# VH-VL binders against Uncharacterized protein mtre-1 (mtre-1), part 3

Target 1, 142 residues: Uncharacterized protein mtre-1 (mtre-1), of Caenorhabditis elegans (q09347)
Amino acid sequence: YHQYRELKCSTPTNSIRGGPDRAECHLVLKAEELETGRPVPTGLGCWQEDHDGEEREYCDIVCPKSHTVFISYIDQGHRACFNFITYQVEKRNDEHVLWRSGKCLNSTVNYRIGCKFDDPFETQFKSDNEIFAHLRARARRV

## First folded at step 1 (VH-VL)

Design o06 (framework fv_roconkibart)
Fold by ESMFold2-Fast, scan of step 1:
Structure o06 (fold): chain C 142 residues (1-142), chain A 121 residues (1-121), chain B 112 residues (1-112)
Amino acid sequence: as target 1 above (142 residues)
Amino acid sequence: QVQLVQSGAEVKKPGASVKVSCKASGYTFTTYGMNWMRQAPGQGLEWMGWINTNTGKPTYADKFQGRVTFTLDTSISTAYMELSRLRSDDTAVYYCARSLYDYEGYAMDYWGQGTLVTVSS
Amino acid sequence: DVVMTQSPLSLPVTLGQPASISCRSSQSLLHSYGYNYLHWYLQKPGQSPQLLIYEVSNRFSGVPDRFSGSGSGTDFTLKISRVEAEDVGVYYCMQGTHLPYTFGQGTKLEIK
């Protein structure tokens, strides 16, 4: 995904790819890098990274109107445990910053995308796979 | 070790129904969807549908809609496929197979050994 | 329904030589977050199908690196760089983008 090539953690060695293994990661996103006006670019997809023998799949989901970015991290070594790394955009020191919050999903999910306040996924879905499918579909419609 | 073990071969008369079982082991049953396929003798593979093992909701190929029923018994990690109003052209090996990554059945990783169903008079 | 067309249907190959199988879909398989849901299966004589390649180019666990997949949209290829005796069987492509999921008619790989 082209947009995510330019996302950087606040610490030079703390890349987005190392984020799930670190206690904390702040991503700085320019205002122009937030999707505005039109929906997600054609060819929304994922990229993969091998991390100490563990293949990880990253997919980005953007809600342009709420400035909320939801980054999906899929642990290929632990398919029963899909890690959804949630980043919520907030304004700090005149910058748009992604605040990291991660969850490991195994059967049910209680999390929010925050396009206004929240999206109560737990009342609609019973499995990680259903939630992931919903997030992929939502990325192209929201 | 992931395994899918299916019930044994069946011989049925036209108009009867058959129920094939698929018992899963070596993984958490409700985490992966279950797909059903068939293969007529000397022919290719045909997808029949899949079932969400967590919710129990089935999705059927239109060709089989109204004749096939997918069910689960999650307490024994077993999926079932029942095909009714059997015809001679339903003679085939029936397979169950686990969804690789996603409930939508994008790919099937582990397959059962197959169950031969013969429909003849 | 999406029609999957394989070529060739019969593929006699000498041991140690490369082999290539084509799979074409009647509709684009690009769907859901940018992937092409095209998969390759091998059915050895008397056995159940086994997954070789998923989502165009990803080898399933334990599949030798001599197997590779490529393609996008409607045109896909499975390549075996160096055929071995254990590769004998029928190869099927399958699409998982459009319901109902559909398989190609199969390519029978035989030695000589």
Scores: ipSAE 0.000, ipTM 0.509, lowest interface PAE 16.0, mean pLDDT 67

Design o07 (framework fv_roconkibart)
Fold by ESMFold2-Fast, scan of step 1:
Structure o07 (fold): chain C 142 residues (1-142), chain A 121 residues (1-121), chain B 112 residues (1-112)
Amino acid sequence: as target 1 above (142 residues)
Amino acid sequence: QVQLVQSGAEVKKPGASVKVSCKASGYTFTRYAMNWMRQAPGQGLEWMGWINTNTGYPTYADKFQGRVTFTLDTSISTAYMELSRLRSDDTAVYYCARDYRGTTFYGMDVWGQGTLVTVSS
Amino acid sequence: DVVMTQSPLSLPVTLGQPASISCRSSQSLVYSDTNTYLHWYLQKPGQSPQLLIYKVSNRDSGVPDRFSGSGSGTDFTLKISRVEAEDVGVYYCMQGTHWPPTFGQGTKLEIK
C-alpha cells in the first residue's frame, strides 16, 4: 500500500490578483502519524548548523518518483516551513514510515517536484533543483 | 468593506516597549499575511517583517530581530507588533498591511491608517 | 539585500502633462516562475501608502488607466499620461522577488 497525505489547498479569495496558482497548500495528517518516530531513508539527509548558540535543523529531501511524498524541514521564522516525509518502503515488512512530524501546515511553494500524490495540486510545476536551492538559501546563513 | 484599523498614537520614554494593534475586517483574516512597516519623519518606508496569519509564524527583518515580536488574536482578526527597548530613532509611523501569502511579495493592497510612536525623554 | 534606486527624487509637473518615474534594481527581479515582483505604491500627503501597480504592469483595482507600468529585469518605469491634482504624493517602487523585500527611496511628485 502506498499512503499519501491528504493535500488541502486554500481557496483563493483575492479576486484582484488571485488565481489557482496563488492557493496555499498544506498536508493534513492523522494523529497517529504525528506520534510515529520511525526513521526515513532519503537521498539527501538533514544537517545541523549553529545559529547564535542554538542548533538548527535543515533538510533537503530528494523524492523518489514512485511512492514518496516529502516536505523539507526549514527552521522557524523562515518564510517556508516543511517538516514531514511520508514514505513507504516496498521492503521490509511493507511499513509506512513518517520521519518527522510537526505543525507547519501551510506552504506557498508549489509541491510538484517530481513526486506523485493521490490529490494533485493544480499549479505550475517547478524543478527539484530550483525548489531545493530556494529552500537552502533561506535556511542557511549567507 | 475591507479595512485595517490600527491603535492610536503612543508617546514612550527610551527603554520602554510599545504594542501596536491592527484589526482586520471585511475579509477572511487567515487568507492573507500581515506585514509591518515603519516610516521615520521625512524618510522612506522600511519593512520590519511579516506574520503568517494562518500558522502564527513570524519572520523578522534582521535589523529588528530580538527587539520586535509579532503576535495574533485570530478570534478578533487582530495582529500585534511589540517593539522593545525603544530609542529616540524608533520615532516613526508604524503601518500594518496585508499581502497574499506566498514565497514572494504579491503586492500589499490594504494598509492600516498608521500609528505614530514618539520616543522622547 | 537588493538595492532599489529611483529617479528623479523630485518631480515637479504641470497639471495635464505626462510624468515618468524610473526604478532600477541591483539584481534581476525575474522569479523562477517567470513573473517579476515589482510593485508601485503612492503615498499621498498625510495618508498611508496605497498599491498602484503590481507585478510591473498590472493596475490594482480602482487605479485609473492613466497610470501604466513597464520594464523588465532590472529597469522599470511608472508613467502617468495626464497628471491630475490627486496624483500629488511620494511614489515608491518595491521588489518582492528576493528576501527581504526592499523599497526605493521615493519620488515626490508636485504640481508646478
Scores: ipSAE 0.000, ipTM 0.512, lowest interface PAE 15.4, mean pLDDT 67

Design o08 (framework fv_roconkibart)
Fold by ESMFold2-Fast, scan of step 1:
Structure o08 (fold): chain C 142 residues (1-142), chain A 122 residues (1-122), chain B 112 residues (1-112)
Amino acid sequence: as target 1 above (142 residues)
Amino acid sequence: QVQLVQSGAEVKKPGASVKVSCKASGYTFTGYYMNWMRQAPGQGLEWMGWINPYSGGTTYADKFQGRVTFTLDTSISTAYMELSRLRSDDTAVYYCAREGLTYYYESPMDVWGQGTLVTVSS
Amino acid sequence: DVVMTQSPLSLPVTLGQPASISCRSSQSLLHSEGKTYLHWYLQKPGQSPQLLIYEVSNRFSGVPDRFSGSGSGTDFTLKISRVEAEDVGVYYCMQSTQFPLTFGQGTKLEIK
């Protein structure tokens, strides 16, 4: 039993070759119903940090600490993202995050991310408002 | 040699569907996007959309959204374009063409199939 | 959508004479990468389109040096220094800077 999140990272809407600005990521909040999900506002849920001399962007996957997260699939226009090289998911400070680096930072990519919510009693986030509050707390972490 | 070979001409009745194939050889099939275009008799070229053979992800031009479907059979390096609810104004030559939109393979639409004439008539 | 407009639509030329085709876009085709994704294709009678020039001025492999492309922003030109019989066909400009990909309406080059 898995539920899925969509993290959609897009260059400006009229560009297919990487936009003039860095790709901006949006988390779709309704994991079970991807077609009816909605993105969080641009700039929430993701932040930049230096990782051993290289810039990375981290995006919060909003999955409970006790649960398993994995990348199910990616779809990308320019193949700028390579697993374990320019992106991956991990636990960081006991939070589930996806990080991107290098050319992947400027590409349009859809990440389909599995989050195993197999114990409803342990689920921390019950509403979009709680999720937004969580993401806002992390938006200025850099 | 790099080559795209398309299926043969088709004659269809209005309301039917048609499925055109495009078989790739001589390159890494999953390294290039496959674009689909059409050209009505005596008219210009019109882009229909693309499919990413690595992911199966598709993008359709707004005009064709809901009537066209792009699919793949990666075991035989073949892409398919299915157009449903055919009308007489769908009569055209349909083309596939590869485009390098990946990190390792950057190229314009440099290799095209020979074209498939689809005639829709009663 | 980016609208691509070609001129002239019909171009009768005498063998051995030069020919010039203009292409205008409704928006600048300069991408933030510093590249301009404007390409020229030739469709010979009964054949699929073939790439002549990519990214404004780069000649595709096997394309004779009598073909040249130039331009920037919204105005682009394809020139043939000396037209030969094999150059007959319809020429299309195409942009891939912005989605969706769009083609000009085509210029038919004919020998007089």
Scores: ipSAE 0.000, ipTM 0.507, lowest interface PAE 17.2, mean pLDDT 78

Design o09 (framework fv_roconkibart)
Fold by ESMFold2-Fast, scan of step 1:
Structure o09 (fold): chain C 142 residues (1-142), chain A 124 residues (1-124), chain B 112 residues (1-112)
Amino acid sequence: as target 1 above (142 residues)
Amino acid sequence: QVQLVQSGAEVKKPGASVKVSCKASGYTFTNYAMNWMRQAPGQGLEWMGWINTETGNPTYADKFQGRVTFTLDTSISTAYMELSRLRSDDTAVYYCARYGSDYTIYSREYFDVWGQGTLVTVSS
Amino acid sequence: DVVMTQSPLSLPVTLGQPASISCRSSQSLLHSSGYTYLHWYLQKPGQSPQLLIYLGSYRASGVPDRFSGSGSGTDFTLKISRVEAEDVGVYYCMQALQTPLTFGQGTKLEIK
């Protein structure tokens, strides 16, 4: 079991997209791990983080079919942001980087998201509204 | 083809309002925040603010707060910038631009696609 | 507001020669993620700005490898190893660490 050697999580002090409450993570692999063409690890994790006295809930899902990572969080308890993240390995300027590309969908209602989703994403959705409807079916409305 | 197409040049008198449009194509409009910048003739770039295309929530630079309004029409993938109470020093090329690609730490807060610009001339 | 200062403001250069542009910020642009939120844009005459370098040193898609960005903290440099005719225009650095987003005053690169 080789672990990813670096996971950085940060909350921007003044973020334009999503404001100061956007939590950002990135993952950087060692060159030897990238050379093997290793797939992104599969798993499900849920955790809570303290953001200035406010606890926020995060969950991730890695989808091996598309190398897509699904990350959900509750932003200040007012709304949930659903992130679909696709990993791409790239060498740029002599650096090996695991790019995270995804979609961020928000809900204007207060959701509690279960950490374990039973249904994987089986196919591409035609629109963000379809993705959002699918995610809402898996989230608990508070 | 990912593209932002802006409305045409406008000539306005002092005190009037102008509304510039920015139509997106080739990508999912609500996946990328839209920013607005301007550039007075022979001058540098100035950031005016941004709008969250999913929620419609705008954020304005303090200099423009109270005179500028950002809005969206998601049914036609179009963002709008309306500047009111125009003065001669508002004469500039106005640009829309989206943040990078697809909401990543590696593509957020930089502008990968820009509109062609809209010249707004304010004169009597 | 974070103040961005570029030098030189005017850069006459001979075709095929290297060029260097400096950008200084009034405070560190290093984010808690470990990335530096400093980006470079080129505005060719009569055109919209286009992205050249993001996050300090990463080249945007389609940007030739003769362009490179370097620096950390408050001092940054954009280098062109061999200037070509298509490189003429005004270069801007931009900080995106905090709002308002701010640009340098621009460096006009012109062929002499």
Scores: ipSAE 0.000, ipTM 0.516, lowest interface PAE 13.5, mean pLDDT 67

Design r02 (framework fv_rilvegostomig_arm2)
Fold by ESMFold2-Fast, scan of step 1:
Structure r02 (fold): chain C 142 residues (1-142), chain A 122 residues (1-122), chain B 110 residues (1-110)
Amino acid sequence: as target 1 above (142 residues)
Amino acid sequence: QVQLVESGGGVVQPGRSLRLSCAASGFTFSSYAMHWVRQAPGKGLEWVAVISYDGSYKYYADSVKGRFTISRDNSKNTLYLQMNSLRAEDTAVYYCAKDSYELWGDYAFDIWGQGTTVTVSS
Amino acid sequence: QSVLTQPPSASGTPGQRVTISCSGSSSNIGRNTVNWYQQLPGTAPKLLIYSNNQRPSGVPDRFSGSQSGTSASLAISGLQSEDEADYFCAAWDDSLSGYVLGGGTQLTVL
């Protein structure tokens, strides 16, 4: 089975680059219809950067380095964002960032960001609390 | 062996400054958020400040905002608390504490130092 | 000042079950997990419960936590004299962007 932790992060619309602003991310465990995770504060902020002649905003996303990060979907009113064209996540120096460009920068967008791993022993756990405890124990390793 | 050792406490006059240090060993210091928590004589615990694993995120209790600065030096495995404009109500035992969760921070303090005493008096 | 509300004291006799309550709001316990700390006289605090109901290694299973809505509880079964201590609940508060603690409950084993 694939176990993942989805994060919902809101980028402050009045923030141009990294600062003391906090972006709130919510942790969601797979197999729940309702969000049962906890918010994970992130103050890493966002900044502007050129990428191949296009202006991008990069925002730090906190996900354990051993996990694979991906976007499961985005919540957007006007569909100003298009996957891989005006937004996506990527790995930089073993850290994770979300970037966006074009008209996607002009909209407040909520991103569902998943942190995924395969766990061959997850079938031994019967409750979300046991799965969550296992994930936290693994993340605290070393 | 995971260990935190505080130092720098002492007796200071109101309005002066003091810097506390917390030396960490036995874990990858650069991977964890760190906290300062204080306890006034005979009173309960008060969270003071947090700093993210990379130092980019800092938050403070309202009682110390603008006066205290939390910082860290990951190359030296050391956490700091710069305390300016000290007041009598800052008199407390100051503990440094390690967050239990790698990178993200869970705000659960799984390892505590023994504390260092700060007394603000004339 | 305490943002989370706990009773200032609690008591029980050896072998009994005692519960300590912790009341908050939608910006803290209603959205974030609750941690519990035990402080024996003259010592640094110790993490007793994290993520509402999880025990760190070395904490006896007679300690348990629960959370419902904007409130949380710590339950101590088979009460022992060694449990005499101050107990603090704590949670992240979204509106304050800070970690908040209760005022503490002094548990007396009669």
Scores: ipSAE 0.005, ipTM 0.502, lowest interface PAE 15.5, mean pLDDT 73

Design r04 (framework fv_rilvegostomig_arm2)
Fold by ESMFold2-Fast, scan of step 1:
Structure r04 (fold): chain C 142 residues (1-142), chain A 123 residues (1-123), chain B 110 residues (1-110)
Amino acid sequence: as target 1 above (142 residues)
Amino acid sequence: QVQLVESGGGVVQPGRSLRLSCAASGFTFSTYAMHWVRQAPGKGLEWVAVISYEGSNKYYADSVKGRFTISRDNSKNTLYLQMNSLRAEDTAVYYCAKEGRYTYGEDYYFDYWGQGTTVTVSS
Amino acid sequence: QSVLTQPPSASGTPGQRVTISCSGSSSNIGYNTVNWYQQLPGTAPKLLIYSDNQRPSGVPDRFSGSQSGTSASLAISGLQSEDEADYFCAAWDDSLYGPVLGGGTQLTVL
């Protein structure tokens, strides 16, 4: 049994990939999840913070503190978001958040996020190309 | 077979205007960003402008900003560059260049180039 | 001026290996992939390498690319007379929101 949330981030129509146009994110809950009784964020449930010299956008994932959050998949056109490099979920101050950084901030991406009691945390690598891209991005940051 | 054919170049006096065209074929024009790149006689390549796939976003090199306007007509598979207030330093061969398909998120490159059209600004 | 720095010239003899360097900054090569173009005399540029080290169909494997930090290199092994051309490096620049190119390197095959 998985309860899913979708975080949908969209750049302006016809934005150039990795250009200056920031994506605006909205947390979308499915009908079944509304039965949890937790209020949904109004407007953007996201905020900017510096993390060790890098700009990140954190978005609140509406998931009970006792539950496990994992990324089920991401839907992106330009492959600008790379797991553990420019996005991931984490628990901060007992709140579940998804953070984004780098070119992922400037790309249209949809995240499907699992919220489940006793669900293990999952890591995704979709192809060898994504692994190599992750390694290059990491090396360039150092 | 991808093909890009530029036209509209010529000899003009300083301060005048020219419009370049690039006719594209062999690919789905409306799904790719397009660029103009120029090369002055005996010099290197200089990027001029880019336009997003449906034309809503445009960026220019500082040397041409405010004078040049990039545009496209996806129904005609044609890219344009309107060049106003031309200067001697705008003398160059102007190439139309197609953006490549992304393999990695941070990729950016020109997979096809046109033959170029020559613009000479002389007094 | 060119945003990416290349040596203005390079030379080699047939069968040798030559390398052409390209230096940038954190806003371009430091974060984005490098691509390389070959321009034969009197012709339009042609894509040689994209994504740091990938070859398009039709480019022989004696052409290779590499990247480290804010710099990149194009290597040409088994140099042939037909390789005599100008070579340009390019990368997306995050501060300029567009591609930037090097000044070009004229390769002479002696």
Scores: ipSAE 0.006, ipTM 0.564, lowest interface PAE 10.9, mean pLDDT 79

Design r05 (framework fv_rilvegostomig_arm2)
Fold by ESMFold2-Fast, scan of step 1:
Parts: structure tokens; sequence; C-alpha cells
Structure r05 (fold): chain C 142 residues (1-142), chain A 123 residues (1-123), chain B 110 residues (1-110)
């Protein structure tokens, strides 16, 4: 079985008129295959930050040593949420963070997030973005 | 080594049709979205169309909507652009280009380009 | 007109730092990553910068990109004669549902 965590973010509530609520995101466990030995991400807390006048939802992601974050997403909403660039994984303070654009605040977006043991071929990539793009391609085949 | 080779360009009269092909090699063609981009003589680049890796999704520049159709044959590693109702303004070098990422509808760009094929629409 | 705005020309001398601006709107640069393409005279374009600030393998670190709000910039440090080319910025546009490019900046190395 692989255990993947889906990060599901709630649609902003209209209880506070005139402004979006902080998106409420939570991990949803999906047990697919555990025997192939990929661990589940931990330490995922989410918060909002301003980025050049746009609110972004950030979530920290922790994978064990010698494992790399991989992400795919399930499109369930607006076109804006289909693009890789409306969300991204980046390193900040030696930790991985996932951010998503404020454009997706009025949509429920599901991300499939897992930890994968480092592949020697994947370590040849220069940037984390290239590694994650490669891992996303592989994740879509599983 | 990634290679993209365009063909099918030529001289054609206004109102006629032309089909361009782009032969891909050196990568897993069926895993990438593909783009067409054009450049009129002495002008800048204009994006024309994109098709997703599986052919299920397409997007077009407003200037060509309803006249051009992008398609692909993954079994032949070939991208196509069917150009109908051609106008003088369609005169350009047409490039095919590979999308930046695997299995994404759009990555926001393209990484490898072909050498281009010239289309001239004249009377 | 092109959707993204670039200066039509830029110039510098060898060793100088040159910056090329790209201005858009909330539906393109304000919402989507910017890519930069270099076109040497008589050749097909080449990817120079992707996703705002990422450099493909083989592109010298003299080239860098940045994005803030609805604008982006390409910086070329240590300018060299072989950098003489046309430079284009580009981004997806949510409103147009298509990829848009700037008009291009012709860089002359004096």
Amino acid sequence: as target 1 above (142 residues)
Amino acid sequence: QVQLVESGGGVVQPGRSLRLSCAASGFTFRSYGMHWVRQAPGKGLEWVAVISYDGSNTYYADSVKGRFTISRDNSKNTLYLQMNSLRAEDTAVYYCARDLTYYDYVSGGFDYWGQGTTVTVSS
Amino acid sequence: QSVLTQPPSASGTPGQRVTISCSGSSSNIGSNAVNWYQQLPGTAPKLLIYRNNQRPSGVPDRFSGSQSGTSASLAISGLQSEDEADYFCAAWDDSLKGYVLGGGTQLTVL
C-alpha cells in the first residue's frame, strides 16, 4: 500500500461578507499501497501570506530524510487551478512549502501529496521545480 | 536529443487551406502538450494554439479561432495545424514547440522549438 | 498590439548590466508565471528563463528573471556581444484563455 495524503482546501465561506476567509485545509488519508514503502507527509500546517498584494495559502510539508515531495492535483474547479503555476512547492528555511494562489480561494482544490524515496536520476536535476515536475509525471502513472 | 521538424508550408491564395505537420523525435511525444507559434516577416512572436498530451484539450489565439484546428497523432509522433480560410495576415514562419511539463494542460510555456516552416498567403 | 508591453529596444556595452522590463495585467503576469525567450538573428527562439526565475540547463547565470505584481524583468549582467538578440516575455492569460507574448526587445551590444 502506498499511503498518500490529499490536501483538501475548503471553499471560502460567505459567513464573512466582503472578504474571503482563510482557506481551511486538511489532510485526507488515502491508503493505496503501503508495501512499496513510501511514507506519508507530516507536519502540514497551513496559513495565509500576502505576496505582492495577493493572498496566498501556504502549507508546510515534511518528508523524511532521503525522500522527495511529489505532488499531483485533481482538477475540480476553475481553470486557474489547473495550472502548475497557481500552486508550487518551494524550499523555505530548509523545509518544503506548498503555496496556492488566491485565485483558487473560491474553489475546492485537491492535491495528491506523497513522499518518494530519492531516485538517483532525479537528483541530477538542478532545481527543486525540475525534480517536482519529474516526480509529478511519475505520480500520474500510479 | 529532442528534435521537432515542421513541414507543409508554401504559397497559397487567400481563402484557401493548408495543413502543417511537425515530426517529433528524441522524447516521449505522447506525454507532452504541443504548441504552434508564428512570426510574421520582421515582426515578433505570436502564439497560435496548444493541444494537451492526449489531445482532449485545445486552446487558440483569438486571431485564429474558428479557422485553425490543432491536432496530434501520438502513434506517429506528429503534430498538425489545419489552417482554413487563410488571410494575408497569416503569412509567417510557423514553429512547433514542446510544452514545458508532462501531462499538464498548459505549463505556461515551451522549451524546445523546431526550425519553422514558411507560409505565404498572397494573390 | 501585443498584450504584454516591452520596450522595443535596449542597448549596453560589454560588461554592463542591462534590464528588460515586461508589463502586463492581473489576468496574465499577475496570475501566471513569466517565461523569457531569446532569438538570435536568423534562428528559432530558445527558452532562456521559465517560471519567473528558473534557468534551463546551459543558460549562463548572467541571465536572471524576476516578477512582482503585474510586471516582470529580465536582467543580463556582464553583457557580451553574443547576447545581441531579440528577447520576448510570455505568460498564460486567464481572460483570453491563451498564451500571450510581449512585442520583443531588440538588444544591441554597442
Scores: ipSAE 0.000, ipTM 0.509, lowest interface PAE 15.3, mean pLDDT 72

Design r06 (framework fv_rilvegostomig_arm2)
Fold by ESMFold2-Fast, scan of step 1:
Structure r06 (fold): chain C 142 residues (1-142), chain A 121 residues (1-121), chain B 110 residues (1-110)
Amino acid sequence: as target 1 above (142 residues)
Amino acid sequence: QVQLVESGGGVVQPGRSLRLSCAASGFTFSNYGMHWVRQAPGKGLEWVAVISFDGSNKYYADSVKGRFTISRDNSKNTLYLQMNSLRAEDTAVYYCAKGGDYLYSTPFDYWGQGTTVTVSS
Amino acid sequence: QSVLTQPPSASGTPGQRVTISCSGSSSNIGDNYVNWYQQLPGTAPKLLIYSNNQRPSGVPDRFSGSQSGTSASLAISGLQSEDEADYFCASWDDSLSGYVLGGGTQLTVL
């Protein structure tokens, strides 16, 4: 199916002393997803959207039990997080820096995630495909 | 353009060993899981083993556990299958297959031409 | 025996619609995506359908897939002579920690 889905995101705000801005995002659920309390797994790696005139990239990781864990891509100090285990990626000096983050969003929407991640460390990568391959390989069954 | 080329097949007696190789090109080998799939003469496909992108995770079909070892050398873009204690029922064409962009329900999006292994006395 | 169950054969004439079934369990098709592979005589298999119903670039739209519960199906519309091949379904199995495949369906045209 089509890889783009609607997200409702807040404008990033810096409420931390010198910290990076953050946005709160909610995935708009389809009728069947409201019945199950889970988004339908896409099986796709990434999707992009334009929100408030800014292009944002969101990627999903498919777990063995067809559950999806959302990840965010950080560009120039802005980030979007979901109420899930998220990985944050910063592109620096033509290399990607990956670090694990906890749940960023105080959301009333609960998604079920069948996976856990084991790498809380910063890791340098050379490409987006390398990052996503690493994230998929590090997902654990629960 | 993705290419997978298997080698190392041959005729071997029961109880002996063979090592298969798969040379990969046209994609970033170190980013993908790799699979071995076999097909006995006139029979269907049987999945044999998978190895993760970095070699840290491996899974095997029950029929080959303890006898076969999957490995990879990312610096050489090469996948291996070490086959020990070979049996007549291991006679098959062995295909190297590339995992897709997904973790466990990954499609085998590209296949090699296969290499033939015959185990006979 | 294979873990996933397919009919051993299917047949049709040019222009007809043929459906090939694939039955599994909660640990494979019930919990994971289904992929379909086409094997033309004397050749290596080729990915035909992935993630239940998605087509790779270059696969004609007359091929489609579906999944419901612990079963899946492949539909071929407007059957052509070049569709004569073996078709295999495959899925990850949670209990085995490995891929499982169907026994294959030999499709004959004419």
Scores: ipSAE 0.000, ipTM 0.507, lowest interface PAE 15.4, mean pLDDT 69

Design r07 (framework fv_rilvegostomig_arm2)
Fold by ESMFold2-Fast, scan of step 1:
Structure r07 (fold): chain C 142 residues (1-142), chain A 126 residues (1-126), chain B 110 residues (1-110)
Amino acid sequence: as target 1 above (142 residues)
Amino acid sequence: QVQLVESGGGVVQPGRSLRLSCAASGFTFSSYGMHWVRQAPGKGLEWVAVISYDGSDKYYADSVKGRFTISRDNSKNTLYLQMNSLRAEDTAVYYCARESGYTYEFWSGSDYFDYWGQGTTVTVSS
Amino acid sequence: QSVLTQPPSASGTPGQRVTISCSGSSSNIGSNTVNWYQQLPGTAPKLLIYDNNQRPSGVPDRFSGSQSGTSASLAISGLQSEDEADYFCAAWDSSLSGHVLGGGTQLTVL
């Protein structure tokens, strides 16, 4: 085998990280720097393509076709990534992918990804108001 | 070899200002986020601020928000910390530190401080 | 106080195994990876462990890290006199939008 791929993802019946029955995936995306400081595709099954005039990097997420992938959390130092604006997960051709764009492409980001049977995007936000509320809550000192 | 050299520290009175500099060499400075971390005499480390590779994003510890400003000049490979309204509790050795690089690793990595400078001492005395 | 909690001191004899604990909350260690820094007397800190359990080049394999829930620990096997130093744990805190560190543990080799 020419490519060894170890995703830290779990399904309801198999856990790679977090416990035997946990439906969570820990995916860390870090880019190789270039002369321009831009990220280099990871080789994970990641690739670049245009989406409505914006460059996106897509990466495969290993999760059964019958399941729903959602982002339970992201961790970032510079807050360059915004849900539904510069990153999100989606199902394309019955395969799960994560995409990122803009400043999020140039940042080291830790994505906590869940894989649940027939669960809508319960950790995702439905509107800009929810997105901004989430960002304010995460930035707030408690 | 990666090298970070801080300067600009000194003795200053409360309420005054100081600007610290960190000269970077041995790597492509413009490709890395940079941090300031401080250590009060005989105490532990306290993270102060971070700036993204291009200077567009900045975060600060609550203890310094509104008083300190982090900035960088990528053409000069230099990181700065402008410290205003200094207080006795700002007395510390200030280290600049490089955020872990953007070199791809399949599955690893949150931000961490992979290289540190030697530090520059700031003493706020009344 | 420090956001992450470490014992202020630890001690051991040469050849012994010593463990240093680090306790946090769901917004830091419970959601993010832990990094450890070593500070030898009179020197700047150096990266010792990153991403919970990874060693940078040049760090001996007798140093190891682990993380479970909201806690992490650093283990030093085959303790040597040159390991006498301050050790700090660190993590990103999502509620504070910043990095947090422990108060440090001063390790004394007896």
Scores: ipSAE 0.000, ipTM 0.501, lowest interface PAE 15.6, mean pLDDT 73

